VHH binders against Tubulin glycylase 3B (TTLL3B). Designs and how they scored, part 36

Target 1, 358 residues: Tubulin glycylase 3B (TTLL3B), of Drosophila melanogaster (Fruit fly) (q9vm92r272to629)
Amino acid sequence: LEERMAFIEDYQQTQARSLLLYVREHQPAELISENGTIFSTTLDFALGKVKKMVRHAEHYSLDDARIKPPTPAEIVENQTFMVQSTDVLKSNAKFKVSEKVMAEYARLAGLYLDQIESLRPDYRWDGSRNLWILKPGYQSRGIGIVIRSSLDDILQWTSNNQNKKYIVQKYIERPLLIYRTKFDIRQYMLLTITDTKVSIWTYRDCYLRFSSQEFTMDDLRESIHLTNNSVQKRYKNKTNRDSRLPKNNMWSLDQFKNYLRIMGAPDGSWSKTYNGFKQNLVAVVMASLDETELLQNAFELYGCDFMLDEHYNPILIEINSTPDLSPSTEITARICPMVLKDCIRVVVDLPKNPTAAT
Key: E = the ipSAE of ESMFold2; O = the ipSAE of OpenDDE; V2 = 0.75 times the mean of E and O plus 0.25 times the DockQ between their complexes.

## First folded at step 17 (VHH; framework vhh_4orz_3)

Design u01 (from s01 with S111A; at its last look DockQ between E and O 0.76; V2 from the best seeds 0.74)
Fold by OpenDDE, look of step 17:
Structure u01 (fold): chain B 358 residues (1-358), chain A 125 residues (1-125)
Amino acid sequence: as target 1 above (358 residues)
Amino acid sequence: EVQLVESGGGLVQAGGSLRLFCAASGFTFSDYAMHWLRQAPGKRREWVALITYSGETDYADSVKDRFTISRDNAKNTVSLQMNSLKPEDTAIYFCAAGPSWFDLSTGTYPAYDYWGQGTQVTVSS
């Protein structure tokens, strides 16, 4: 219940940001009409929500983490806002305000978005569609993953599947694309516990996975938005997809680096990305330590999936225990066996020969 | 018998260059990442460079942009091109075979299966 409430709040906040983003990205004249059905109060509400977010982010305290139940009045206001904002974002409803007034709202939208994005850089990856991805907690390989935009749909979905624990995450609406195609990076992580010491290991090699289809937000099908091989192998590559993309929908790290060179990416872009991997993984592991029972002489291999933003910052989207290590492609046929062999070397051989360590 | 034999070490002036070689035998070379490590007098052995089975490389910050590691799987060799050498680079350099797992806790590659005997590199001021 608490999680549900938290999600609803997050969804509503995201909606506010989405509306402001929409306003920022359009010309004022395009957003207004004499016969507009949306009033300035909707914008005021959105601005107010984002302003509150800024304040909370600036003054984050343990007390701020308390989700207060909304008042009846707030509930009504939120509902009204959701309806009106949805009408704008999905149905292109227009605002009944002057162009001058709309321009001012656009200015303010930009200002407040910049403020919140400075405090929460991850919000920069959001679009204006307020999309969320629902993943079954017990399944892997993209099974049962759905993308939804409607709060009601999401809540209904989770309610109808009570026996299944779903993870709801904000869908990244503005990922870095390669040749207009969605991709992610599979990075391997090894956790070892020895004498109650947790060690985090990252594998130096990784690989990229592509969608078989060109990326578009107008179609939310899995063939477009999921990149895992278990899903993509079911689909044929679209004929209009760029010919430079691999037929098997995978690149080695070397191929990716080559692409970066071709594209004129700044020197050190990959290093930046990789360092970002490490930082993100450490953060996630540390955050989970309180929830994890430390077993002595234990190890776990993880497949960590990252997307990139336009600045080559990694975005952690998923950590998979017991990742698929099958040799499904030429790429995985090489890297997966090596990862396994190297795991054995670290977990088994290293402890047996401590003098071999630096 | 597993062997790693380093060569190419010697005396060089500061600012100079050396190329180290390591010849490997007795194991499946292509299944290992190759490492260079060094140990200066009175100091602990430190990791210098890595090249994975796929050719991906990594370097210690102290040698980044100065050293280049490469491998030839056909010849079972790994090389270390050392440019812009500094007196601080003076050490015995070791070739090692090991996994490509980086330990975030220690900030290094701590696991190695095989070691060479090392080659002396001396950089004079």
Scores: ipSAE 0.879, ipTM 0.967, lowest interface PAE 0.4, mean pLDDT 92
Fold by ESMFold2, look of step 17:
Structure u01 (fold): chain B 358 residues (1-358), chain A 125 residues (1-125)
Amino acid sequence: as target 1 above (358 residues)
Amino acid sequence: EVQLVESGGGLVQAGGSLRLFCAASGFTFSDYAMHWLRQAPGKRREWVALITYSGETDYADSVKDRFTISRDNAKNTVSLQMNSLKPEDTAIYFCAAGPSWFDLSTGTYPAYDYWGQGTQVTVSS
């Protein structure tokens, strides 16, 4: 229940940001009409929400010891905002304000978005659609994963499927694309646990997985948006797909590095990306150690999925504790056995070679 | 019998270049990442460079942009091109075979199955 209430607040905050992004991305004249149905109070509410988010991100309030229920006036205000903002974002409803007033709101939206994005860089990935991905709590290999934009639909879906404990995550709307196609990067991580330390290892090879279709937010089907191979192998590539993309929907790291060179990426872009993988994984593991039981003389292999922004900075999407290591393509037929062989070399050979280079 | 044999070491003046070679036998060379390490007098052995089974490379900060590692899987050889040599590069250089796992806690690649005997590189000022 408390998770449900927290999600509803998160959804509403995201709606406010989505509205401000929409305003920033359009010319003021495009957003207004004499017959507009949306009032400026909807923008005032969105700005207020984001301002509160900035304050919260900059410090912790001493008064946040308890959750406070909203007042009846706040409930009505929230509901009015949700209706009005949804009409703008989903139905292209127009504001009934002057162009000068709309231009000032666009300036303020930019300022507040810049503030929150400097404190939460991950928000730079978001668009204006307030999309969420719902994943079942078991390893389904894409089965039961859906993308939804409506709060009511999300709540209804989870209520109708209570046997499956769903994880609800904000969908990243602005991923880096290669030839207009969505991809992720599979990076392997190994944890080894001895009596004296926990070691975090990253594999010095990885691969890319592509969707079978061109990316669009106007079509939420899985063939476009779910890049894992178990989903994509059920689909055929469209005939108009860029021919430079691999037919089996995978690239080796060498192919990606060649792409970076062809596109004129700054020198060291891959090094920056890989260092970002390391930093993300250290942070997640360190946060998790406080909450987990460690078994001595153990190891665990993880499949970690990353996406990139336009500056080649990684964002961690998922860590899979049971990664599929089946040789499904020529790419996985090479890297997956090597990951396992090298895992054995670390787990078996390192403890037996105490004089190994340090 | 597993063997890693280094060659190409010697005396060179600061600013000069050397190319080291390592010939491998007795194991499946293409299944291993290949590494160069070095040990200066009185110092701990340190990692220098890596080339993976797939050709991905990595370098210690102290040699980045000056050293280049390469491999030839058909000939079972790995080489290290060393340019702009400095007196602090003076060391015994070892070829090693090991995994492609990077240890984030040590910042290096500490696991190795096979080692060479080493070749001396001496850089004079």
Scores: ipSAE 0.638, ipTM 0.872, lowest interface PAE 0.9, mean pLDDT 81
ESMFold2 (binder alone), look of step 17: mean pLDDT 80; pTM 0.809
ESMFold2, look of step 18: ipSAE 0.596; ipTM 0.828
ESMFold2 (binder alone), look of step 18: mean pLDDT 81; pTM 0.815
OpenDDE, look of step 18: ipSAE 0.872; ipTM 0.963

Design u02 (from s01 with S111G; at its last fold request DockQ between E and O 0.88; V2 from the best seeds 0.77)
Fold by OpenDDE, look of step 17:
Structure u02 (fold): chain B 358 residues (1-358), chain A 125 residues (1-125)
Amino acid sequence: as target 1 above (358 residues)
Amino acid sequence: EVQLVESGGGLVQAGGSLRLFCAASGFTFSDYAMHWLRQAPGKRREWVALITYSGETDYADSVKDRFTISRDNAKNTVSLQMNSLKPEDTAIYFCAAGPSWFDLSTGTYPGYDYWGQGTQVTVSS
C-alpha cells in the first residue's frame, strides 16, 4: 500500500514534469487556442508541484518515506490535473491563454525544470509521455515486460496480477540511440563475500544489444523497446533499419568503440561510460547491503544492463542475478565462456593461490 | 610446461622509450587476459596494464597515455610499448596471465595464473 501510494505520487510528479517539458519544447503559439479547453490553473498546478519537488530535493530526499496521505481536496486537484494534463500530452489539447502568458509559462517551466534536473539529473531522461515499464520480479529475459502510460492501466495491471510481484520503473524516454535504434550494454558484475568482506568486481569486456526495430515512442511493442536477445530473436530485423547495424543485434565492445570513433565522440567517452558503470554498481550494491544477508564464502554473477544518454553517461536499467550465458550469438559465444572461466579463476583459483595476487 | 618469458628491458634515459615483449607457451593464450606488472625496489608489485582476450585495454593511472599494451594471439605474445619513461618507471616488469575482473575494492586486477620471471627496466635521470 505504501509502495502504491509512493508510486502514485511519483507518477503525478512525473506528469507535472512531463507537462512542463512539453510546454518548454513547443512554441507558445502552438500550445494555445481561443477555443482551448485547458486553463492556466493546470500550468500553475504543474509548476507548483515541480517547485515543491525542488524544495524537497534541496532539503529532503525525494525518496523520503515522508509521503503524507493527500487530503480530499488534494486528491480532487490531482485528479483534475491528471485529466487536463493528459489531454494536453496525449490529445494535444490547447490552453486558453494568450500567447504572452503562454510564453511566460514556458519560461517558468524551463526555469523550474532546470532546477529540478540539476538536483535530479535522471529526470533529464524523461520525456513528455510519462511512460513506465513493468517487470515481473521473478522473471528474466524480458518475459512479461510491458510498457504503460496510464496510471489507471498500471494500477489495474498490478492489481490483476497480484500473484506476480511487479517492479515498476520509469521508462527512459530519451535514450542514446545508435542509427535510430535502441541499445543497451550488458556489463558483468561479480560479487564475492569472503570473511564478511564484500568485493565488487567488474568485467572489463562487455557487449551491446540492439532492438530489431527502429526506435519510436509511437509504438510501445517489445520488439522496439526491449533489447534482450530472448525477445529480439523472435523478430526479424526491420528492413528500414540501418544496414550498419548487426544482423545478430549485438556488438562487441570493440565494435562499439569503433562506432564512437566514427561518430566523433569525445576522447575518453568509453572511459567515462565505464567509470559510470563502476560508480552506479557500487552505489546499487551498497544500497542493497542492508537488505541482504551476507553469506560467507559466497559469490554471485550479475548481468547489469545499461543504457546511455547523449553524453555517454550510463543509466542502470536492470541487474540480473542469473544472466543468460548461452552462446546465442557470435558475440556471446565468445564473451560468456570467458566470463565464466574468469569467474572460476577469481572465485576458486585466487583463494587457493594467494601469492598470485598483486 | 607453462612459460612466460619477458624481454626488451634495459637501461634508458628519461624521456626515452622501450618495448617489452612477453612470449607465452604451454597454455591457451587466447583464453587469458594478459597483464603487465612491475615491482620497483622496496615497493610492492603494482599492476600496470591489461589486455583482454578481445583486445580491450586498461592502464594504471601512472602509465596512462604513455604505455601501450598489445597482443598477438597468433604468436602468443604480448607487448608493452613504454614511451616518455620516467625514473619512477624503474622496476622489474612482469608478464602475467589472468582474468579480466577488476576488483573495485582494491582497485586492481588480482589473481594471476601464470607469471614470467620479469625483465629489468632502468630509467636514468
Scores: ipSAE 0.879, ipTM 0.967, lowest interface PAE 0.4, mean pLDDT 92
Fold by ESMFold2, look of step 17:
Structure u02 (fold): chain B 358 residues (1-358), chain A 125 residues (1-125)
Amino acid sequence: as target 1 above (358 residues)
Amino acid sequence: EVQLVESGGGLVQAGGSLRLFCAASGFTFSDYAMHWLRQAPGKRREWVALITYSGETDYADSVKDRFTISRDNAKNTVSLQMNSLKPEDTAIYFCAAGPSWFDLSTGTYPGYDYWGQGTQVTVSS
């Protein structure tokens, strides 16, 4: 119950931010009509919600360790907001206010969004569609993943599939695209454990995976939005997909670095991205170690999936504990065996072979 | 018999340049990441540079933008172009073949299968 209440609150907070983003992204004249059905109180509610989020983010460690059920008055207020904001975001409903009043709301939306985004930089990756991705915790390779926007639909989906232990995550609506096409980056990580020490290793090579179709938020099909090879291998590339993209939907790191050079990315952009991979992975591993039993001579190989933002900053999407290392393209036919050979060199050869000669 | 043979070391003035070479034989060179390491007098060996089997490079912060590693899989060679040399770069430089796994705790790439004999680089003030 507590997890459900926390998600419902997250969804409603995201809806408030989505409305403010929508307002910021449009000219005030586009948002209003003499016959508008949406009241300014909807904007007041969204601004108030984001203001509360700012205070929460500034003081979280001291004030809000738990969530309480909303009062009946709060339930009605939230429901009214959700209905009206959904009409704006999904149905292009218009506000019944003057252009001058709407312009002031747009100014305030920008100010509040800037404030919360400075405290929560990950919010810069959100769009105005309040989309969530539902992933089964027991499966990998993209099987059973759905993308949903409706709160009721999400809650019904998880209720109908409650034995699958679904994970609900905010969908990244503003990923970096290459030739208008979504991609991710597979980065391998190795954990090795000696006595009480955990060593974290990152592999110095990786590859990109592309979807078979151009990116659009108007169509939530998996062929557009799920870059996993297991999903994409079921689809043929659409004829409108950019011809510069690989037919097998994979790039080597060399191909990506060449793309960065052609597009005029600053020198060192890949180095910055890769350092970000390292930082993200250290943070996640260190956060999880208190719950981990340390065993001598244990190791585990992970496949880590990253997306990038428009500034080439990495966004950690997933860490897969059973990565598929089967060759499926000429890219994976080279890197996957090398990852394994190098793993053996680190895990088996280093501890047992003489290294004191260094 | 596995061999890694370094060459190109010598004495150079601060601000000068040297190019080190490493010739490899007796193993499948193209399947290895190649590394340069160095050992200054009285210090432990430190990792300097990496070039992976696929040509990806990485450098220690102390040499970044001054040193350039390259490889030629057809000739089984790896080289290190060393520019803007400083007295702190004085060391024996070793060529090594090993893995492409970066150890975040040490900030380096340990676990080398094969080593060269080293070549001395001396940078005078």
Scores: ipSAE 0.642, ipTM 0.861, lowest interface PAE 0.7, mean pLDDT 82
ESMFold2 (binder alone), look of step 17: mean pLDDT 82; pTM 0.818
ESMFold2, look of step 18: ipSAE 0.624; ipTM 0.864
ESMFold2 (binder alone), look of step 18: mean pLDDT 82; pTM 0.819
OpenDDE, look of step 18: ipSAE 0.878; ipTM 0.966
ESMFold2, fold request of step 20: ipSAE 0.519, 0.558, 0.593; ipTM 0.787, 0.829, 0.840
ESMFold2 (binder alone), fold request of step 20: mean pLDDT 81, 82, 82; pTM 0.813, 0.816, 0.816
OpenDDE, fold request of step 20: ipSAE 0.877, 0.879, 0.876; ipTM 0.970, 0.970, 0.971

Design u03 (from s01 with S100T; at its last look DockQ between E and O 0.65; V2 from the best seeds 0.65)
Fold by ESMFold2, look of step 17:
Structure u03 (fold): chain B 358 residues (1-358), chain A 125 residues (1-125)
Amino acid sequence: as target 1 above (358 residues)
Amino acid sequence: EVQLVESGGGLVQAGGSLRLFCAASGFTFSDYAMHWLRQAPGKRREWVALITYSGETDYADSVKDRFTISRDNAKNTVSLQMNSLKPEDTAIYFCAAGPTWFDLSTGTYPSYDYWGQGTQVTVSS
């Protein structure tokens, strides 16, 4: 229940950011009408919400400890905001303000968004749709994953599926696309435990997995949005998907690097991306170690899924503790056996080859 | 019998270039990541460069943009093109076959299945 209240607050904060993003991304004249039904108080509320988020983020390590339940007055204010902002975002409702006033709100929206995004860089990947992805906590390999935008739908879904303990995560609305098609990158990670030392290993090869359909946020079906193989193997590639993409929906790393050259990506873009994989995985493992018992000569192999942003920065999406290493294409027929062979080489030699450097 | 045989070492003046070669036999070359390491006099052996079975490369910071590793799976060879050589590049250079896993704890590739005997590179100022 307390998790439910925390999620509702997160959803409402995201709605405020979504409204400000919408305002920033449109010309002021597009947002207003003499017959508009939305008043400036909705914008004032969104700005206030984001300003409060900035304050909490700036003082997180110093004084602001926890989310409090809203007062009855705050509940009414939040509900009014949610209705009005939804009318703007989903129904194109217009503001009843002058163009000059709307332009000032757009300036403030940009200012506040830049401020919060400097403190929370992951917010740069959000769009204006307030989309959330719901994953079953027990598996997370495409089975039972849904994407929803409505707070009521999300709460109802989790209530109706209590036996699965869903994880609710903000959906990345601004992923890098290749030929207008969503993809992810499967990166393998190995954890080894020797003499109370935990070593984190990243594999120097990976592969890309593509959706069978062109990307759109107007259609939330899994065939567009869930790039993992267990989902996509159920679908044929649609006729509107770019013909330059692989029929088997996989690229090797070499094919991706060739694409980067064709697109004129800066020299070293892949090295930057891979360094980002390393940094993300170290951060996640270190954050998790307090919850882990350390056992001598233990190891765990993980399949890690990344997306990229428009600057080729990695976005960690999922760490899968039971990756499928069965070959399904010529790409996986090469890399999957090699990952396993190389894992054995590292794990078998652990006691005989300790590292001497930091 | 596994063999890794390095060649192409020698004496070169600072700022010059040298190309090392490593010929492999006795194992499935295309299944291994290939590495170059070096050991300067009085120092510990250090990792220099990697090329994976699929052609992905990685380099130590000290040699980035000066050295280029490449492989030819048809000839079972790996090479190291060394440009803009410095006296601190003086070392015995070893070819090694190993895994493709990178150890984030040490920032290097610490385990290798097969080693060559090494080839001397000496850079004179």
Scores: ipSAE 0.466, ipTM 0.801, lowest interface PAE 2.0, mean pLDDT 83
Fold by OpenDDE, look of step 17:
Structure u03 (fold): chain B 358 residues (1-358), chain A 125 residues (1-125)
Amino acid sequence: as target 1 above (358 residues)
Amino acid sequence: EVQLVESGGGLVQAGGSLRLFCAASGFTFSDYAMHWLRQAPGKRREWVALITYSGETDYADSVKDRFTISRDNAKNTVSLQMNSLKPEDTAIYFCAAGPTWFDLSTGTYPSYDYWGQGTQVTVSS
C-alpha cells in the first residue's frame, strides 16, 4: 500500500514535469486557442508541483519515506490535474490564455525544469508521455514486460496480477539511439564475498544489443522498445532499418567504439561511459547491502544493462542475476565463454594463489 | 610447461622509447587477457596495462597516452610500446596472463594465473 501510494505520487509528479516539458518544447501560439478548454490553473498546479519537488530535493531526499497521505482536497485537485494535463498531452487540448501569458508560463516551465533537473539529472531522460515499464520480478529475458502510460492501467495491471510481483520503473523516453534504433549495453559485474568482504568486479569487455525495429514512441510494441536477444530473435529486422546496423542486432565494444569515431564523439566518451558503469554499479550494490545476507565464499555474476543519454552518460536499467550466457550470436559466442572462464579464475584461482595478486 | 618470457628492456634516456615483448607458451594464449606490470625499487608492484582477448585495452593513469599494449595471437606475443619515457618509469616490467576482471575496491587487476620473470627498464635523466 505504501509502495502504491509512493508510485501514485511519483506518477503525478512526473505528469507535472511532463506537462511543463511539453509547454517548454512548443511555441506559445501552438498551445493556445480562443476556444481552449484548459485553463491557466492547470499550469499553475504543475508549476507548484515542480516547485515543491525542487524544495524537497534541496532540503530532503526525494526518497524520503515521509509520504503523507493526501487530503481529500488534494486528491480532487490531483484528479482534476491529471485529466486536464492528459488532455493536453494526449489529445492536444489547448489553453485558453493569451499568447503573452503562455509565453510566461513557458519561461517559468523552463526555469523550474532546469532547477529540478539540476538536482535530479535522471529527470532529463523523461519525455512528455509519462510512460512506465512494468517488469515481472521473477522473470528475466523480457518476458511479461509491458509499457503503459495510464495510471489506471498500471494500477489495474498490478492489481490483476497480485500473484506476480511487478517492478514499476519509469520508461526512458529520450534514450541515445544509433541510426534511429534503440540499443543497450550489457556489462558484466561479479560480486565476491570473502571473509565478509564484498568485492565488486567489472569486466572490461561488453557488447551492445539493438532492437530489430526503428525507435518510435508512437508504437509501444516490445519489438521496438526491448533489446533483449530473447525478445528480438522473434522478430525480423525492419526493411527500412539502417543497413549499417548488424543483422544479428549486436555489436562488440570495438564496433561501438568505431561508431563513436565515425560520429565524431568526443575523445574519452567511452571512458566516461565505462566510468559511469562503475559508479552506478557501486551505488546499486551499496544500496542493496542492507538487504543482502553476506555469505562467506560466495560469488554472483550479473548482467547489467545500460542505456546511454546524448552525452554518453550511462543509465542503469536492469541488473540480472544469472544472465543468459548462451552463444546465441557470434558476439555472445565470443564474450560469454571468456566471462565464464574469467569468473572461475577470479573465484577459484585467486584464492588458491593469493601471492599472485598485486 | 607454462612460460612467459619478457624481452626488450634496457637503458634509455628520458624522452626515449622502448618496446617490450613477451612470448607466451604452454597455455591457450587467446583465452587470456595479457597484462604488463612493473615494480620499481623500493615500491610495490603496480599494474600498467591490459589487453583483453578481444583487443580491448586499459592503462594505468601514469602511463596513459604514452604506452601502448598490443598482442599477436598467432605468435602468442604481447608487446608494450613505451614512449616518452620518464625516470619514474624505471622498473622491472613483468608480463602476466589473467582475467579481465577489474576490482573496484582495489582499483586494479589483482588476479593473474601466469607470470614472467621480468625485464629491467632503466630510464636515465
Scores: ipSAE 0.846, ipTM 0.948, lowest interface PAE 0.4, mean pLDDT 92
ESMFold2 (binder alone), look of step 17: mean pLDDT 80; pTM 0.803

